# VHH binders against NADPH-dependent diflavin oxidoreductase 1 (ATR3), part 31

Target 1, 247 residues: NADPH-dependent diflavin oxidoreductase 1 (ATR3), of Arabidopsis thaliana (Mouse-ear cress) (q6nps8r221to467)
Amino acid sequence: KPDCFLKMTRNEVLTKAESTKDVRHFEFQFVSSTIEYEVGDVVELLPSQNSSVVDAFIERCGLDPESFITVGPRETENSSFSEEMITQIPIKLKTFVELTMDVTSASPRRYFFEIMSFYATAEHEKERLQYFASPEGRDDLYNYNQKERRSILEVLEDFPSVQIPFDWLVQLVPPLKPRAFSISSSPLAHPAAVHLTVSIVSWITPYKRTRKGLCSSWLASLAPEQEVNIPVWFHKGSLPAPSQSLP
Short names: E, the ipSAE of ESMFold2; O, the ipSAE of OpenDDE; V2, 0.75 times the mean of E and O plus 0.25 times the DockQ between their complexes.

## First folded at step 23 (VHH; framework vhh_7nfr_2)

Design v2 (from u2 with W103Y; at its last look DockQ between E and O 0.69; V2 from the best seeds 0.64)
Fold by OpenDDE, look of step 23:
Structure v2 (fold): chain B 247 residues (1-247), chain A 122 residues (1-122)
Amino acid sequence: as target 1 above (247 residues)
Amino acid sequence: QVQLQESGGGLVQPGGSLRLSCAASGFTFEDYAMHWVRQAPGEGREWVSDISYSGGRTYYADSVKGRFTIARDNVKNTLYLLMDSLKSDDTAVYYCAREGDYYDSPYDFDSWGQGTQVTVSS
C-alpha cells in the first residue's frame, strides 16, 4: 500500500540545451495525506509503463486485454522483490499487467528461459532456449539478456513460437517495482511539496540499442496538466548510490 | 540478508598492484552478475568492470582495460579485482555491487558494499 499519492506540478530541465545530459527538477504536491520527511530521505515512485508496450505484450501472449481476472498470492524468484498480491475483486487483465507486471524494463531470469523452452513449438527456438537455460549457455545468456537489458516483451518477440499460459507469466514476469529517488527539497522551505532532481537516463547497449530508464523517462514525459497521481513510498536514509549518477 | 564486503584496499605507489576482494553472503552468488564501481574524491561514481555468472564474460571500462582483471570464485562467494599498473587517477573508493534485474541505468545494482579505499600516490 502506498504511503500517499503525488502529482507533478513542475517539470523543469536544468541542463543546457546543448548538453547531452538531461537533468530535471521535478516538483510534486501531495494529493492525499501529507507525509513527513527530511531532506535526503528517499521516495519511491511507481512508474507507469508505456501503453503500447503493454498492449504489444498482451497481444504477443494471445491475451484479451478486456478480460477480467482474479489473482492470488504471487511469488517471485528474487526474494528481495517478492510481493504478495491478492486481487479478490476482478480486474481487467490489461490493468493488472500495467500495474503489476514489468514487461518493459526488467529482464527475465534464467528460469524464465527454462520455462519458455517447455512452451516452444519451434525446435530451433526450443534448442536455443534450452541452451540459455543450461550451465553452458549461462554466460551467453548474460550477453543476450542482461547486457542488452532485454525486456520480457523483447525476449518473447525473439521466440515467437513460445506461448506461455498467463498463470505462468504472472509468476515469471518480474513485478513492477517502485524506483527510489533522493528528496532534494525541505518541507520547511516547501510545505506540502516534494522536489526531486533526476537525471534522465539513456544509454546505448553493446549492440547499439538505445535504452532508457523506465521511471526517469516516464517522469520526464509527464506534464503537470495531466494531473497524474503517482503512488509513492517514503523511507528514511539515503540511497547508497543513485543509479542515475552512474555513466 | 544480502551482504557485500570489500577488502584489500590501501596505499600504493604508481605502477603498483592491489587485489581487492568482495565477500558475498545472503544470496546465491553464482546467480548474479557482479560489478566493481569506483568513486574518486569530488567525482561521481564510475563503472569499472563486470563479470558474468560463471566468469566466462568480463567487461572493463576503457580507463582500466588491460590493467585490471575481474574474477570470481563461486565456491568461495568472492569477487576479485586485480589491479596492476596503478595510476594516481585510480585513487577512489571501490565498491562491489550486485547486478539486479531492473534496469533504470546501464548498470542497475540492487546491492552495494561499503567500499574499500584505494590510494595511489608517490
Scores: ipSAE 0.734, ipTM 0.897, lowest interface PAE 0.6, mean pLDDT 91
Fold by ESMFold2, look of step 23:
Structure v2 (fold): chain B 247 residues (1-247), chain A 122 residues (1-122)
Amino acid sequence: as target 1 above (247 residues)
Amino acid sequence: QVQLQESGGGLVQPGGSLRLSCAASGFTFEDYAMHWVRQAPGEGREWVSDISYSGGRTYYADSVKGRFTIARDNVKNTLYLLMDSLKSDDTAVYYCAREGDYYDSPYDFDSWGQGTQVTVSS
């Protein structure tokens, strides 16, 4: 559960038009409740995933986005608060995916490929997935997957015979997590406001895929008139260097 | 919790060599790609090198190709950076970083060490 919600009140480009960088100044105001913070504290924002990409994931997995699910705790070393929150109340499958499963910006781990191999019906796909999961194939998996920053959806599309049950997907798809930013405002100078300075990041992978950071790109796409409420968490103190570079 | 501790930095003359080490604990080291990143005073961070899970694939920034070698020892849970032919512009704090799964940047690292200073001067 978030500490509160913020609403964007300003989205200003700081970099010159000819610059190779895109740096933005964002201003937010609290929605309903106010949290005390100090200069140098960190705010975590939960990004929104592109709804059409979430829909593509659900369709690719043969799932009904309008169905309701109740997810109970499973035996795991990595229990999280968000899983416990959603198991208390039935929730639409699409809403669960949108809020809890990172299908757009996180790369799957090796174990995901092993499980995919058990659900592959095409022999060449099964053999390739088994190779990726093996000690001999793990460095090739790095090149294919992590170095290219492939998403869960992109991997599933590369192996079309694979049909994984939703229970496995919930366990193995990386959770959607908030992203942390250092607060650039002082509540003394700007009462009840939070300001961020954010680099909007994009890059080209070795095989010429264009990638953009999920949260920074999403923030850049927001406008104050959209009235979007953003779930946030506040933390004391700054992040250790160099988790956030100088702008 | 994840812990990364760099060592091996120091003062060296141009053309000299150093070996940096990064001791890793609190996670299964062999399951993660590892990176070296450096930051000179007053500058942003610069990615230096990365290495795949078993060490069979290595990548380098153009500024260090042919001079630096990244390596790992998965038995000792240690990452290395062997630096040869050092130049004055290699002076920086060098950080060991663990590859993350979530990307908001090309250098999406979920854990960092505290860094070790490398100074190249006569």
Scores: ipSAE 0.520, ipTM 0.811, lowest interface PAE 2.0, mean pLDDT 84
ESMFold2 (binder alone), look of step 23: mean pLDDT 82; pTM 0.828

Design v3 (from u2 with R98K; at its last look DockQ between E and O 0.59; V2 from the best seeds 0.63)
Fold by ESMFold2, look of step 23:
Structure v3 (fold): chain B 247 residues (1-247), chain A 122 residues (1-122)
Amino acid sequence: as target 1 above (247 residues)
Amino acid sequence: QVQLQESGGGLVQPGGSLRLSCAASGFTFEDYAMHWVRQAPGEGREWVSDISYSGGRTYYADSVKGRFTIARDNVKNTLYLLMDSLKSDDTAVYYCAKEGDYWDSPYDFDSWGQGTQVTVSS
C-alpha cells in the first residue's frame, strides 16, 4: 500500500544537445494527501510497465488478459505467519501482471529455467534448458541471461515451445519493485512538491541490444498534461549520503 | 543479512601487486555472479570485473584487462582480485558487489561491501 500518489507537473531535459547523456529534472505534486518530507529523504516510485509489452507477455503465455483471478498468500510449510488475515479480491489477470510481475526489467533466476524445461515440448529446447539449469551449464547460463540482462519475456520468446502454467509464473517471475530516488527539492522552497533529478539510463549489451532502465525511461515518457497517478513511498534519510565530488 | 567484507588493500608502488579478498555470507554464494567495482577520489563508481557462478567466465573493464585477474572459491565463499602492474590510476576504494535480478542500469547490484583502499603512489 503506497503512502500517497504523485502527479508529474514538469519534465525538463537538463543535458545539452551534444551530450549522449540524458538527465532530467522532474517535478511532481501531491494528488490528495500531502506527506511532509525533509531534505535528504528518499522517495520510491512504482514504475508503470508498457501495456503493449505486458500484452505480449500475456499472449506469449497463452493467457486471457480479461479473465479474473484471485491471488493471495499461499500457506506453505515455510510460512512463519500463516494466520494473517488477508483479503482476497478478484482482479483482472492483465491488471495483476501490470502491477505485480516484472516482465520487462528483471532477469529470471536459474530455477525459472529448470521449471521451463519441464514445460518445453521441443526436444532441443528442453535439452538446452536442462543444460542451463545443471551445474555444468550454469556459467553459460550467466553469459546468456544475466550478462545480457535478458528479461522474462525475452527468455520466453527464445524458447517458444515452453508453456508455463500461470501459478508457476506468479511464483517465479520477479515482483515489480518500486525504485528509489533522492529528493532534490526542499519543502521550504517548494511546499507540496517533490523534485527529482534523474539520469535516463540506456546501455548496449554484449550482443548489441539496447537496454533502457525501466523506471527512468518510463518517467521520461510521461507528459505533464497526462493524468497519471504514481504510487509512492517516502523514507527518512537516516544519514546524509555523500554526494559526488564536483570539479 | 548479506555480508561482504573486503580485505587486502594497502599502499603499493607503481608496478606492484596486490591481492584483494571478499568474504561472503548470508546467501548461497555460488548462485550469484560477483563483481569488483572501484571508486577513485572525486569520481563515480567504475565497474572493474565480474565472474560467473562457477568461475568459468570472467570479464574485465578495458582499463584493467591483462593486469587484473578475478577469481572465486565457492568452497570458502570468497571472491578475489589479483592486481598486477598497478599504476597511479588504479588508486581507489575497491568494492565487492553481489549481482541482483533487476536491471535499472547496466550494473545493478543488490549488495555491496564496505570497500578496501588501494593506493598506488611513488
Scores: ipSAE 0.601, ipTM 0.845, lowest interface PAE 1.5, mean pLDDT 84
Fold by OpenDDE, look of step 23:
Structure v3 (fold): chain B 247 residues (1-247), chain A 122 residues (1-122)
Amino acid sequence: as target 1 above (247 residues)
Amino acid sequence: QVQLQESGGGLVQPGGSLRLSCAASGFTFEDYAMHWVRQAPGEGREWVSDISYSGGRTYYADSVKGRFTIARDNVKNTLYLLMDSLKSDDTAVYYCAKEGDYWDSPYDFDSWGQGTQVTVSS
């Protein structure tokens, strides 16, 4: 459960136009309850995914976006990101995917490729997936998947013969995770507001793919006029390390 | 709980060598790629090197290529950085970092160590 909701009130570019770096000043207001914080504390924001990517994922998986589903507790491979989600009330599949499944930024685990191999109908795809899932192919999987920062959708698109049941997808796809930022404002100076200084990250992969940070790019795309409510969580203390470290 | 603890840093003369270690615990070590990142005084963090799950793939920043070697022992849950031909510019705090599944930057890590100081000076 989010601590509260924020809405953006300012989106300002701090870097010069000629700069290759995009650093922005974001201001937010509390929409619901006001949370006490200190300068340097951490706020986690749940980003929204690109609707076109979500739609593409749903289509790729042969799912009906308008169907209603109920989902029980979900266990993830990574305990650090494990969440128990119980949806007793029917929810649209598309909404569920949008809010809970990271199909745009998170790379699948090796186990995902293993499961894919069981649901591949094309022999050559199956073999490749088995290879990636094998000890022999594990390091090649690193190059293919991790180094390129491939998303769930991209991986599925590379293996068109794979059809994984939704029940498995819910378990296999990394959950949509809030992203942490250091708060740059003081509540003394700016009551009922939260300011963030965020570097909008874009980089090129070894195979010359352009990648962008999900949350930072999403925030950059937001306009105050949209009145988007963002679920957030506050944490005391500083980030253990910069979340957006660049060379 | 994921824990990373760096060691092996120190003061060395230019041209000297050091071996850094990172002891990992709280997760299945061989299931994750590992990275070294460093931060010099007054500068931002710089990616140094990464190593794949089994160690079969290694990557280096241009600034350290040919001088540094990243390695791992999955039995000991330890990451290493062998640093040869050290230069003054290599002076920094060196961090061990665990690669996660989520990408908000080219070097998005879900866990960091406290770092170990490496000082290269005459």
Scores: ipSAE 0.679, ipTM 0.866, lowest interface PAE 0.7, mean pLDDT 91
ESMFold2 (binder alone), look of step 23: mean pLDDT 80; pTM 0.805

Design v4 (from v1 with W103Y; at its last look DockQ between E and O 0.60; V2 from the best seeds 0.00; counts 0 for: pae E 2.2 > 2)
Fold by ESMFold2, look of step 23:
Structure v4 (fold): chain B 247 residues (1-247), chain A 122 residues (1-122)
Amino acid sequence: as target 1 above (247 residues)
Amino acid sequence: QVQLQESGGGLVQPGGSLRLSCAASGFTFEDYAMHWVRQAPGEGREWVSDISYSGGRTYYADSVKGRFTIARDNVKNTLYLLMDSLKSDDTAVYYCAREGDYYDTPYDFDSWGQGTQVTVSS
């Protein structure tokens, strides 16, 4: 459950036309509710995944996007029952995938490959998945999967005989995470507004695949007239410092 | 609690060598790919090298290929960077980093060390 929603009101390119970097100034306004913040606080935004990629995932897994599912607290055994049980309203499968399952940017773990091996019907696929799941194969799995930044969908497409039940997919697919940004505006200077300065991230993997940061590229693609409501969370304090040395 | 502690930095002349170490604790070291990242004065951070879980696969930035060697000792839970033929451009703080599962940037890491200074000067 988000703290509130933001709507983009400005998307401005800050870098010069000759620059290879793309840095943007984004402005947002609160939608319906407001949150008190200070300059230097952090906002987390939940990115939207590309709808055609979500559709491809659903189709690849043989699922009905319009079916309704009821979400239970399977992975919330460490959490209070009362908090999670209040969300047992049926939801469309496609909506659940769009909001909760990272099928576009997170790489699957080794356990995902082990479970895939149980559901592979082509013998050569089963053997390769068993190898990847083994201690002897894990360096080759690193080269195949993490070094290339392969997504869940990309891995599933490489092993077409695998058909995993949805209950397993919910457990195994990494959750879609909000991405954190330092707020550059002051509410004193810009009441009811949030400003961000964001580098739009892309890079090339060893096998020459072009990758883009999910949230930064999604933000760059938005226009104010689209009136997209963005779920957000506010936190006090600054971000931990990640690497900034690569395009 | 995940902890990464770098050591082995110092002052060296051009053409010299250093060996950096990173002691890891608080997690199963052999289950994670490990990275070296550096930050020169006034610059952003630059990925240097990474190594797979058992050490069978290694990768290097073009700027250090042929001069640097990454290695790991899964018995001692230690990551190494052997730096040869050092140049003034190699002057930086060098960080040990643990790879995570999510990639919002090319080298998002879920844990970092405090860094060790390497200075290459006359």
Scores: ipSAE 0.466, ipTM 0.781, lowest interface PAE 2.2, mean pLDDT 83
Fold by OpenDDE, look of step 23:
Structure v4 (fold): chain B 247 residues (1-247), chain A 122 residues (1-122)
Amino acid sequence: as target 1 above (247 residues)
Amino acid sequence: QVQLQESGGGLVQPGGSLRLSCAASGFTFEDYAMHWVRQAPGEGREWVSDISYSGGRTYYADSVKGRFTIARDNVKNTLYLLMDSLKSDDTAVYYCAREGDYYDTPYDFDSWGQGTQVTVSS
């Protein structure tokens, strides 16, 4: 569970209008319990996904967003991000997807394509998926999938004949995970507040697709007036590298 | 536990060559694309090169293209960077990084080594 919740109180652009870089100063207030931290500590924020993307995913998968589901333990392919989720209380499917399944930013692994091949009805799609899942196609899959930073939704849209049962999707789709940022404020100077300096990331893929960082872009889109509660986790130490500084 | 450990850095003269190695452990090496990233003094980190799962695809920054070669040995769980025709501007700490699945930047790195210092000076 989150350590606490934050709400944004300031969204300020630090870069000049003429700059191609968008760097912002964010201020947050604790809305629940106050957590002790130090300058340089790390805060992880759980971002929200674009609602239109979530809706599109649900529609693409032939699911009812208003249906209620109960989900047992879920294992992910990535051990480092494996989460055990138990939902004993029925939850709306759309809400479940929004909060737990990264259908927006995370690229699927090879195994996802393998499973897709079993649920493809179009022969040409099946063959391509089998190729991607094969040793021979592994590097082509890299170019297609990871180099382009294709999302789950985008991959599914590229293979319209694929219909994967939701039970599988829950297991296959990477979990929505928090993103880490270095805290730029001191609680001594700013009691009950957390400041972040964040580069809003946008880049072009080899095939000239515009990509944006999920969390940074989401934060940039937030207005203090919305009073969005953000689940966060605090960690001691610093990030190995400021990911926002990478070109 | 995922571990990456760089080695092979050192002091070389301009025009010289170095070979960096990155020893990987704690995960299935062949299931991940790998990257080299460098950081010069007083500058931000710069992407240098990446290599696909089997090594069949390699990519380079323009600044190193034609001079550097990225390679991997999936049996030895080792990533390499062959650096030829080194320039003073290549002076930096070089990091080995594993590419993850979550992209908030052009390069999602979920694991880093400690880095190895490369100094190019006459």
Scores: ipSAE 0.752, ipTM 0.902, lowest interface PAE 0.6, mean pLDDT 91
ESMFold2 (binder alone), look of step 23: mean pLDDT 82; pTM 0.828

Design v5 (from v1 with S54N G55S; at its last look DockQ between E and O 0.67; V2 from the best seeds 0.58)
Fold by OpenDDE, look of step 23:
Structure v5 (fold): chain B 247 residues (1-247), chain A 122 residues (1-122)
Amino acid sequence: as target 1 above (247 residues)
Amino acid sequence: QVQLQESGGGLVQPGGSLRLSCAASGFTFEDYAMHWVRQAPGEGREWVSDISYNSGRTYYADSVKGRFTIARDNVKNTLYLLMDSLKSDDTAVYYCAREGDYWDTPYDFDSWGQGTQVTVSS
């Protein structure tokens, strides 16, 4: 459960136009309850995924976005962020995917490829997947998958003969997790507000793919006028090294 | 609980060598790619090197290529950085980091060590 919801009130670019870097100043206001924090504390934001990617994933998997599903407890062993989700009330499949399954940014782990191999109908794909899932293929899998930052969708698109049942997908797809940022504001100076200084990261992969951070790019795309409510979590202390600070 | 602990840092003269170690615990070490990242005084963090699961793939920043060697021992759950031909510019706190599955940056580091100081000075 989120601690509260934030709404963006400012999206300001801090870097010069000629700069290759995009650093932004974000201001948020509390929409629900106000949480006490200190400068340097960490706030985790749950990002939204690109709707087109979600739609593409749903289509690729042969699912009905408008169907309703009921999901039991979900636990992921491979995630650094473990959250148990219980949904007893039917939820639209598309909504479920949007809110819980990272089909946009997170790369699947080896086990995902192993399971894919069982559901591949094309022999050459099956063999490839088996290789990736094997000890011998792990380093190649690293280059293919991790180094390229391939998403679940991208991997599935590379293996069109693979059809994984949704109940497996729910277990295999990395959960959508919040991203942590250091709070740059003081509640003394800015009551009922949270400021973030965020580097909008874009990089090129070894195969010359442009990649962007899910949360940072999403935030950058937000306008205050949209009045998007963002679920957030507060944590005391600072991150040893925020990932977004790395070039 | 995931833990990473660096060691092996120290004071060395230019041209000298050091070997850093990172002891990992609390997770299946071989299931994760590992990285070295350093931070010089007054500067941001700089990626140094990474190594894949079975050590078959290693990558280096241009600034350290040919001088540094990353290695791992999956039996000992230890990451290494062999640093040769050290330069003053290599002075930094060196961190080992575990690569996660989520990508908001070129590298998703979901766990860090406390770092070990490397000082290269005559």
Scores: ipSAE 0.571, ipTM 0.807, lowest interface PAE 0.8, mean pLDDT 90
Fold by ESMFold2, look of step 23:
Structure v5 (fold): chain B 247 residues (1-247), chain A 122 residues (1-122)
Amino acid sequence: as target 1 above (247 residues)
Amino acid sequence: QVQLQESGGGLVQPGGSLRLSCAASGFTFEDYAMHWVRQAPGEGREWVSDISYNSGRTYYADSVKGRFTIARDNVKNTLYLLMDSLKSDDTAVYYCAREGDYWDTPYDFDSWGQGTQVTVSS
């Protein structure tokens, strides 16, 4: 559960037009509830994934976006959910994917390729996936997958005969994670507001694909006063923070 | 718990050589690509080099190509950086880093160590 929601009220480009860098000043207001924070604290924002890409993933996997699912807790200790009692509430499949499964900005792990090989029906795809999962093929997998920064959807598109059951996808697709930013505003000067200074990250991979950081590019795409409620969590700056965006 | 511990830094004259080591524990070392990243005084972090799972692929920043060599020993769970022909511009804290799955930047890392200081002077 998020601590609260924010909505964007300002999106200002700070860098000059001739610059190759894009740095923005963002301002946000609290929606409904207010969290007390101090200057130098960290806010985590849950990014929104491009809905066309989410739809493409659901279609590629042969799933019904309007179906309802019930997801049981995994009997593992991730950092966020230890000691929680089991509660199962039906959720629309598309909503579950949008909020919890990173299909746009995370690369699959090697085990994903191993499971794909089990569900491949074209022999040339099965053989290539088995190669990638093997000790002999792992360095080639690095260049194909991690060095290129391929997403889950991009890998699935390269192996069209693969049809993985949804239960496997829930386990194998990296979870959508909030991104951490240092708060640049003071609540004394700006009550009920949060200001961020964010570099919009973009790069080109070895195979000439353009990549953008998910959260930074999504924030840059938002219009001020747009009715988008952003789930957020606040953390003290004096404690070790979760992983955050770096240069 | 993932742990990375760098060592082998120190003071060296320009043109000299150093060997950095990074001891890894708490994970299956051979399943991860590994990186070296450095941070000069007052500067942001700069990616230096990476190496694939079995050492078959290595990559270097243009600033260090031909002078630095990345290597790994999957039996000892250790990452290395062999630095030759050192320059004053190489002065920095050097970090060992494990590649993550999320790409918010071109070289995202999910774990890194405390760093080891390399100083190239006089």
Scores: ipSAE 0.527, ipTM 0.813, lowest interface PAE 1.9, mean pLDDT 85
ESMFold2 (binder alone), look of step 23: mean pLDDT 82; pTM 0.831

